# Ledger of designs, part 5: VHH binders against 6-phosphogluconate dehydrogenase, NAD(+)-dependent, decarboxylating (gndA)

Target 1, 299 residues: 6-phosphogluconate dehydrogenase, NAD(+)-dependent, decarboxylating (gndA), of Haloferax volcanii (d4gst8)
Amino acid sequence: MQLGVIGLGRMGRIVVDRVLDAGHEVVAFDLSAEAVAAAADAGAEPADSVADLVDRLGDDKRIWLMVPAGDAVDATLDDLDPHLDGDDVVVDGGNSHFEESVRRAEACSAAYLDCGTSGGPAGAELGFSLMVGGPQWAYDELTPVFDAVATGPDGHGHMGDSGSGHYVKMVHNGVEYALMQAYGEGFELLAEGRYDLDLESVAKTWNNGAVIRSWLLELCEEAFREEGSDLGDVDDHVAGGSTGTWTVQEALEQEVPVPLIYQSLAERFGSRADDRFSRRLANRLRYGFGRHEVARKDD

## First folded at step 19 (VHH)

Design b02 (from z05 with V116Y)
Fold by ESMFold2, fold request of step 21:
Structure b02 (fold): chain B 299 residues (1-299), chain A 127 residues (1-127)
Amino acid sequence: as target 1 above (299 residues)
Amino acid sequence: QVQLVETGGGLVQPGGSLRLSCTASGFTFSKYAMNWVRQAPGKGLEWLSLISWSGGSTYYADSVKGRFTISRDNAKNTLYLQMNSLQPDDTAVYFCARLTFKENPETGYRTYTFDYWGQGTQVTVSS
């Protein structure tokens, strides 16, 4: 089939390359002329604008977006929408908030599929896990493309109505953060505990038959192999967490308790702060009722 | 070396028009998307408009939609902003900026950033 791809960063380029390798045709556009030229060298048909891309696709357009989440998606849809009708399909394979995807599905002239995409840059070789929301008929129509982009025949699925794809992906990110925190705590205990352990060997052993084996644990093994059991000069400042914040907000709205996900997000935020007001107050209170000596700044 | 030089600013009456230019050098202008951004006194930066490398796609902030028009002439390495129906709250320093991307290495997704800016040109709208 013929697929338009708008957005040719690392992730969008993976979509292009995998779809081409599966024998489909791609028309590609990006705000970087160099990215378009690179996609053309790989076999895509280059376009010099959104309007040009639409013209090259003809009727019953199938368009995959891999542009930055937020205003860029809306701007791209505004550029596309005059050329779309109800027989066309647009896939948002980016990292949009699910409520934005519901709004866009309601406003878009085409059928709109929100596609949560997991696997990161490793998806080039391994394929992605795809969580798709929106009309069943549009999902079914795009199955040949999802087959190409996903890790295998079970690597994609129709989650439900509009927004459900990015919703399931959002929850996946919350779970991921909790798992990362749990592995981190376990290996810290091993590193600080009573034995002198080779943590690469521990991770390797666990990855071969243990109940807690996972791709995340394979990445732990790789990290210890590359950095050593002490993690070398890797910093303890943990960035990110915006999508995990969405998970916690949704859990609060639905009154569903997710304490491990809450705590993992809090640990990330805490990693960024050195002079916590709460600790300073706690220290002062120990003096106030316990007569402990108070640690003062620069003492 | 990459240079962006804005011209065309000045004093204008409310309801008036100005055309800003940005002359680019030190890079292949026709390969880059370009932007206009402004900073009003005491305010942060406000993105106004983006034009694709070919000129075929243009985007505008709601605050200027219908009043401002971005364009480019790739043969002259020049970016333009036509500003109509100017109001006192359009008073600002106006910058042209070259679009680039910052990639999150963990996820592979990217965000838009600006890697080169002009020195800016002052636009003042007053009676």
Scores: ipSAE 0.688, ipTM 0.894, lowest interface PAE 1.5, mean pLDDT 92
Fold by ESMFold2, fold request of step 21:
Structure b02 (fold): chain B 299 residues (1-299), chain A 127 residues (1-127)
Amino acid sequence: as target 1 above (299 residues)
Amino acid sequence: QVQLVETGGGLVQPGGSLRLSCTASGFTFSKYAMNWVRQAPGKGLEWLSLISWSGGSTYYADSVKGRFTISRDNAKNTLYLQMNSLQPDDTAVYFCARLTFKENPETGYRTYTFDYWGQGTQVTVSS
């Protein structure tokens, strides 16, 4: 099969490399000339524009987007749309919000597949987990490509109608937040508890047969190996949270309670603030007027 | 040393046209996507347009689509912005900017950003 790939950051290159390794052909374009040259060195056919990429694909175009979420996706689709018709298929393999994917599917001249992509840079070796929304026929047409990009034939699936791929991925990210918090709390108890433990050894042991084994736990083992059980100089500030925020917003809209996901998001927000106003007020109220000591900054 | 120099600004009446130029030096111009950005008095920066390294793909903000045209001449290391149907709210300092990327190392996904900017050229649309 011949696949166009637009967007050749690390994730887009993984798509290119895996599709080439499976014996398919790739036409590649990126806003970085160096990225296009690197893809060509790997065996892709370089394109110097979106129009050039489309011309090299011919009829019944199959195009995979790995561009930044947001305006870049819309801009790329605007550039593509004069060249597309209903026999073509466009895959958005980025991290778009599912409502934007529904809007884009309705506006796109081609069949549009929203593809939630999980696995990050490790997908180069391991392959991705792909959660795909959109028309069944378009998903079926791209099965050979999904087989190549995913961890295996079971590493991809058609979730449902347009938007369902990015929707399922969004929920996955919310679950990930809760799992990260749960592992963090468990290892903190072990670290602060009554025994002197080698946390790398604990994580390794759990990951070899325990029911809580996971890729996240492999990353815990790696972190303890590299930083030590005390985590070295790793800061207690947790950035991010945008995709987990989407999960909570959707849960509120649908009136589906997700209390563990809510609380894990709140823990991230709390990690970013010292000197919380709410705690200062609570401290002040506890001591009252003239009768109680008040803990003061620098006292 | 990377340098970007905008020229071609000035005073124009509503409905008029101007063409801005940005001369690049200190890097291989034909390898980079380029942008136009503006800042109106008392307001923040507004992205306007992007052109791919070859010149073959162009993108526009809704506020200028249909009125502005970005182009480049790689042989002359020059970026252009043709501005038509100018209105008073197009009054701003206009900058050219070189595209670069910021990658999230955990996810591997990129965002677009700018690493070098020009000094800007003033465009004033008034009767």
Scores: ipSAE 0.677, ipTM 0.888, lowest interface PAE 1.4, mean pLDDT 92
Fold by ESMFold2, fold request of step 21:
Structure b02 (fold): chain B 299 residues (1-299), chain A 127 residues (1-127)
Amino acid sequence: as target 1 above (299 residues)
Amino acid sequence: QVQLVETGGGLVQPGGSLRLSCTASGFTFSKYAMNWVRQAPGKGLEWLSLISWSGGSTYYADSVKGRFTISRDNAKNTLYLQMNSLQPDDTAVYFCARLTFKENPETGYRTYTFDYWGQGTQVTVSS
C-alpha cells in the first residue's frame, strides 16, 4: 500500500525503512531537508511540503505522523486537514498524552489512530510493540503497515476507542519506571554486598531462564558490559518522568492504587534533588528532640 | 559563523502593520526550517511561527494566527514576518531562530529546539 510519513527523526525513519522493506510505497516529508533526502536515498518518494505529500498520495490517504508530541502534532494536523476526508486515516505514532489524542480524533477530518509505540531505536531491527486506539475499521485497514512496523503479527493490537493506544502506552511507561527502580535496587545490593561480583555475568545469567528475565534486564547486561560493574562515570541523576507522571495522575483520578509506580516516580524526582529541604529540617529536628549535634553545610 | 540579523522593527499604531526581515548567513538557508519568537517586557520567550525549509508549510501560535504571516525567500537568504492588526500586547523584541532537533537517545523521539538566534528587533505598538 502507499503510506505518507511526516516526521523523519530516528523513529520516523524506522517506520519508513520497515514499510519499504515490506514492499510498500512511502511518500516522506520532514522539516529537515537532509532527512527527506536521506529517506529518498532509501527508496521513499520525497515531498517538499505537507501539501506536496498529500498530492502524491492517492485516494484514501494513509498518513503516519512521527513528529514531536504537543504543538507539532496540532500544527501538522492543521496543515493536513484541508486535504483530508472521512475515507483517510492518520496515525499518530508519537508520545502524545491520551487526552490530546481523544481531542484530535474528534477534530480530525480523517479517521485518527493513536499509536503507542514501544521499542525505541531498537525497533529498526526488532520492530516495535504497537498499541493502537481508534476506529476498528481504520486499524484493520492499516494492518499491512502495522505488520511491517511491529515486531510481528502479535506485536500490534487494537486496544480500544480513541485515546486507548496512548493510554496503554502511558501505563506501560509507569510499569517501566517501577521495573527500572527494582532492577536498580537489586544490582545496587549486589554491588555493595559482601561478594565481588561481575554484574554483567549476573544479568546475563538471570536473563537466561530466570523468572525476572526481560528486555530491560538485557539492557542492564549491556550497561555493565559497556560501563563495567561499577558503572564507570554514569551519573546518579535520572531524567525524564513526564509519561510516568501521567500514569500517576491518571491512577489518582481513577482511584486505582499503584504504589510501586508512585514510589518509583518519587525516587526518580529524588535523584534530581540536591540539598533537600526535608532532610535539612529532619536533621535539625534531631537536635531539637534528641539534643544531637546538627551537621552543618561546609563542615 | 552562522549569523541571523533581524531588521524592520519600530513604533506602530494599534491596528497597524509592520514587516520584519531576518537575513541569514554562514549556512545553507534553504535546508533549514526557520522561526519567529518574541519576548514581551517582563515575560518569557513566546514562539510565534515556523516555516519549512521549502516554504511550503507554515505554522502559527494561536496568539498570532490570522494576523501574522511568515514567509521566506531562499534566493535572498531572508526570512520575513508580516504583522497585521497589531495591538499593544504585541510589543516585544522579535527574534528569528533556526530550527534544530534534540533526540532522546533511549526512545529515539526528538523535540524541536533552536540552535542559533538573531540579536532581535524591537516592535512597539502604542498610540
Scores: ipSAE 0.664, ipTM 0.882, lowest interface PAE 1.5, mean pLDDT 92
Fold by OpenDDE, fold request of step 21:
Structure b02 (fold): chain B 299 residues (1-299), chain A 127 residues (1-127)
Amino acid sequence: as target 1 above (299 residues)
Amino acid sequence: QVQLVETGGGLVQPGGSLRLSCTASGFTFSKYAMNWVRQAPGKGLEWLSLISWSGGSTYYADSVKGRFTISRDNAKNTLYLQMNSLQPDDTAVYFCARLTFKENPETGYRTYTFDYWGQGTQVTVSS
């Protein structure tokens, strides 16, 4: 079959390459002419605009979007909409908020699939785990594409109604945050505890049969191998957290307690502070009720 | 050396029109999407419009839809902004800006940003 791909950054290019490798055809467009040329060199048919891409796809349009989440998705959909009808299919493979996916699905003239994508840049070699929301028939129609982009036929699934794909991906990322925090706390205790341990060896041992074995734990083993058990000069600043924030917001909305996910997010936010205002205030309050000396930064 | 030079600004009355130009040099103009942005006194940068490298796709902010038109001539390395039905709220310094990308190394997804822009041209809409 033929797939249109809009957005040819790292993730979009992975989609192009995997679909081509599976024996399908691709029409590709991006706001970077160089990215379009590179896709063409890989075997995609280059388009010079969204309208050109649509024209090249013909009557049955299947389009995969890998543009930045937010306004860029809306702008691209506005550009596409005059050319689409109810028999066409658009996939948003970006990290969109699930409520926006529902809104977009309702407004779109074509069948709209929200596709949560997990695996990161490593997906270039292995494929992704794909969580897809939207109409069942549209999902079924693009099964060959999902087979190609995912780790295989079992690497993708139809989650349910519109928005459910990105919803499940959001929750997935919440779990990811909590797991990373759990591994981090465990290894911190091992590092700071009473035994002098080779943490690479510990991670290796756990990776070979322990209950907590996982890809994340494999990455821990790799980290200790490359950086040392003390993690060398690796800083304690942790960026990101947007999807985790969405997870916590949804949990509050649904009145579902997610204390571990929240704590993992809080740890990331705390890692970015030069110092903690809450602790500064606590220090000062001790003077207030007990006239305890206030520790000053210039002391 | 990348250079962008904006021209065409001036003083106009409400309801008036202006046509801005941006001349590019120091890079292959036809390979880059281009933007118009503006900055009003005491405000941050506001994105107005984007045009793809070929000119085949154009996008507008809601604040200027129906009034402003972006276009380009790749043979002349020039970007244009036709501004009609100008209002006092359109008073600002206008910049042309080259689109670039920032990739998140963790997720692999990218965002849109700007790497070069000119000195700007002042547009003043007043009675």
Scores: ipSAE 0.853, ipTM 0.955, lowest interface PAE 0.4, mean pLDDT 95

Design b02 (from z05 with V116Y)
Fold by OpenDDE, look of step 19:
Formats: C-alpha cells, sequence, structure tokens
Structure b02 (fold): chain B 299 residues (1-299), chain A 127 residues (1-127)
C-alpha cells in the first residue's frame, strides 16, 4: 500500500518508519522542510505541499495525519478536502477531542478515522496501541497500515462509530493518570514509611510477577535506578492534564463516578500551585482552635 | 544571526490595499514555513496566515480569508502579504514570524510556535 503522512514530528516519523519497514510506500509532508528531507532519507517520497502529496498518491488516497491537535488539524483537512472523495480515507492520529473528531468526520469528504494512539516515543520500537473510530470499511481497508504502526495485529482495534477511537483514547489517558497516581502514592508511603527501602529493588521485585506489574511500574523501576530512591532533584510539578480533564467532564455528563481519575487530575493541578491558600488556612485554623504550632514559610 | 525585517506598512483608507514584505536573513529561508501575525492596540497577538516552505500550501485565519494573500519568493528570501479591502479593525502592527515546533518529550506530540519575529510594520486603516 501507499500511505500519505502529514506531520513528521516524532510521532509522525514513527508512523513513517514503521510503515516503510513493513514494506509499504509513504509520501510524506511537513511544514518543516528538514523533517521532510529526513523522511525522504528514510525512504519516503517527499512532498512539498498538501496538494503535492495528494497528487503523488494518485487515485487511492490514504492519508495519515499527525499534526498538532486543534486548528492545525482543521487547516490541514481544509487543504485536503477539495481533493478527496468518499472512497478516500483520512486518519487523524493526534490527540483530538472526540467531539471534534465527530464534527470533522461529518464535514470531511473522505472517510474519516479517528485514531487514538498510545505508546509515546517508545512506539518507535514496539509499535503503538491504536484505537480507531469511524467506518468499518475504511478501518478494514487500512488494516495493513494499522498492522505496521501498531504492536501487531492485536495492537489495534475498531472501536465503533466516528469519535469512538479518540473517546477510548481519552478514557485510556484518564486511567493512566489514576495509575500513575496510585504508583506514586504507594512508593511515597514506602519512601516515607518506617522502613529504609531500596525502591528500585521493590519495583523490580513487583515487576517480576506481582499483581500490579505494568509498563508504568517498569518505568518506576527505571526511574529509581536512574534517579535513586529519593528521585534526586526531580521536581514535583506535573504537566499536562487536558485529556484527564476531558475524561472527567465526560464522566460527569454520563453520571459515571471516576473519583480516582478526578483525584489524580486534582493532584496534577495542585502540583502547579506555588502556595495553597486552603492549606495555609487549615494550618492557621489549627492554631485557632488548639493553639497548635503554625509552620511558617520562613521556617 | 536570524533577522526578519517587515516593510510596506502605512496609512490607508478603508477599502484600500497594502502589500507587506518581510526580508529574511541569517538562515535558509526556503526550509521554513513563515507566518504573518498582528497585534492591534490593547489586543493580543493574532495569527493571520501561514505559508509552507515551498509556498505550495497556504492557510488563513477567518478574519482575513478572501482579503489577504500570503506568498513568498525563496530566491529573494522574502515573504509577502497582499492586503486588500482593508478595514479599520485591521489597524495593527504586523509581524512576520518563522514557524518552529515544540515537542512534548513525554508524549512525542508536537505543537506549533514561532521562534523569530521581525520588528513589525504599522498598518493604520483610517478615513
Amino acid sequence: as target 1 above (299 residues)
Amino acid sequence: QVQLVETGGGLVQPGGSLRLSCTASGFTFSKYAMNWVRQAPGKGLEWLSLISWSGGSTYYADSVKGRFTISRDNAKNTLYLQMNSLQPDDTAVYFCARLTFKENPETGYRTYTFDYWGQGTQVTVSS
């Protein structure tokens, strides 16, 4: 097969490389000429524009988008749409909100597949987990591409109607937030508890057969190996949170309780606060009712 | 040293036209997508238009679509913005900006940003 790939950042390049390695052809475009050149060096056919990419693909247009979420996706689709028809397929592999994916699918002249992509940069070696929403026939049509980009035939699935791919990816990220929080809390207790423990050793032991073994736990082991059990100078600020926010919003709308996901999100938001008024007040209140010592900032 | 120099701004009446130019130096111009952005008094920066490194793809904000045309001459290291049907609300300082990318090291996903800007050129639309 021949695949057009638009967006050649880290993730887009992974798509290009895996598709090429699987024996397919790729036409590649990016707003960075250097990124295009690099893809060309890897074996992709370079395009100098979206229109050029479409022209090079010919009659069977299969296009994978890995552009920044939001306006860039819309702009790219607008550029593509005059060249597309109902027999063509466009995949959005970015982290779009699922409602936007539905909107885009309705507006797009081609079959639109929203593809949740999990695995991060590590996908270069192993492939991704792909959650795909949209028309079944379009999914089936691109099965060889999904086989190549995912960890294998079992690494991708058709989730359902338009938007379902990004929806499931959203929920996936919510779960990820909660799991990270759970591991964090557990290891914090181990670190601050009554035993002097080698947390790398603990993580290693758990990774070898414990119920809670996972890739995240493997990453914990790696973290302790590289940073030490006290995590060295690693900051406590945790960035991100958009997908977690989306997950909580959806949970509220569906009246599904997700307290752990919410709490994990709250912890991220809290991590960014320089000073918490609520805690300051609580500290002061303890003095008010019990004359407990008040910890001061200058202490 | 990367430099971007905007020219072509001035005073124009409503309905009038202006053509802005941005001359680039200090880097390989033909390898970068370029943008026009503007800042009106008391307002934030507004993205207007983007052109791919080859000039083959162009994108516009809704506010200027149909009125403004972005183009480039890579041989001259020059970016252009043809502005037609100018309105008073188009009054702003206009900047050319080089497109760059910020990548999330954790997720691998990329965002667009600008790394170099010109000094800007004032466009005033008034009767």
Scores: ipSAE 0.851, ipTM 0.952, lowest interface PAE 0.5, mean pLDDT 94
Fold by OpenDDE, fold request of step 21:
Structure b02 (fold): chain B 299 residues (1-299), chain A 127 residues (1-127)
Amino acid sequence: as target 1 above (299 residues)
Amino acid sequence: QVQLVETGGGLVQPGGSLRLSCTASGFTFSKYAMNWVRQAPGKGLEWLSLISWSGGSTYYADSVKGRFTISRDNAKNTLYLQMNSLQPDDTAVYFCARLTFKENPETGYRTYTFDYWGQGTQVTVSS
């Protein structure tokens, strides 16, 4: 089949390459002419605009969006919508908020699929895990594309109604944050505990049959191998957290407790501060009730 | 070196029109999407319009939709902004800005940003 791909950043290019490798055709557009040219070199048909892309696709348009979440998605959809009808399918493969996906699906003239994508840059070689929300018929129709982009036929699934794909992806990321925190805490205890341990060896041992074996743990093993058990000069600053924030917000609205996910976010937020006002106050309070010496910044 | 030079600004009465130009040099103009942005006194940068590298796709902020038109001449390395039905609230310094991308290495997703813009041209709408 033929797929239009709009957005040819790292993730979009992965989609292009995997779809082409599976024997499908691709029409590709991006706001970077260089990105379009690179996709063309890989075998995609280049388009010079959204309108041109739609024209090249002809009837039964199938379009995959990999543009930045937010206004860029809306702008692209506005550009597409006059050219689309109910038999066409648009996939948003970005990291959109699920509520926006619902809104967009309702407004879009075409069938709208929200596609949560997990796997990161490693997806270039292995494929992604795809969580897809929207009309069942549209999902079924694009099965060959999902087979190509995912790790295989088992690497994608229809989650449910519109927004459910990005919803499940959001929760997935919350779990990811919590798991990273859990691994981090465990290894910190091992590092600072009473035994002098080779943490690479520990991670390797766990990766080979332990209950907590996972890709994240494999990445831990790799980290210790490359950086050493003390993690060398790796900083304790941890960026990101937007998707996890969405997860916690949703949990609050649904009155579902997610303390581990929240705690993982709290740790990330805390990592970005040079010092914490709360701890400064705690330090000072010890003087207040016990006349304990107050540690000063100049000490 | 990348250079962008905005011209065409000035004083105009409400309801009037202006045409801004931006001349690009130091890079392959036809390979880049271009933007118009503005900054009013005491306010942040406001995105107004974007045009794709070929000129085939154009996008507008709601604040200027229907009044402003972005265009480009790649042979002349020039970006244009036709501004009609100008209002006092349109008073600002206007910049042309080259679109660039910032990639998140963790997720692989990118965001839109600007890497170059000129000194700007002042547009004042007043009676």
Scores: ipSAE 0.856, ipTM 0.955, lowest interface PAE 0.4, mean pLDDT 95

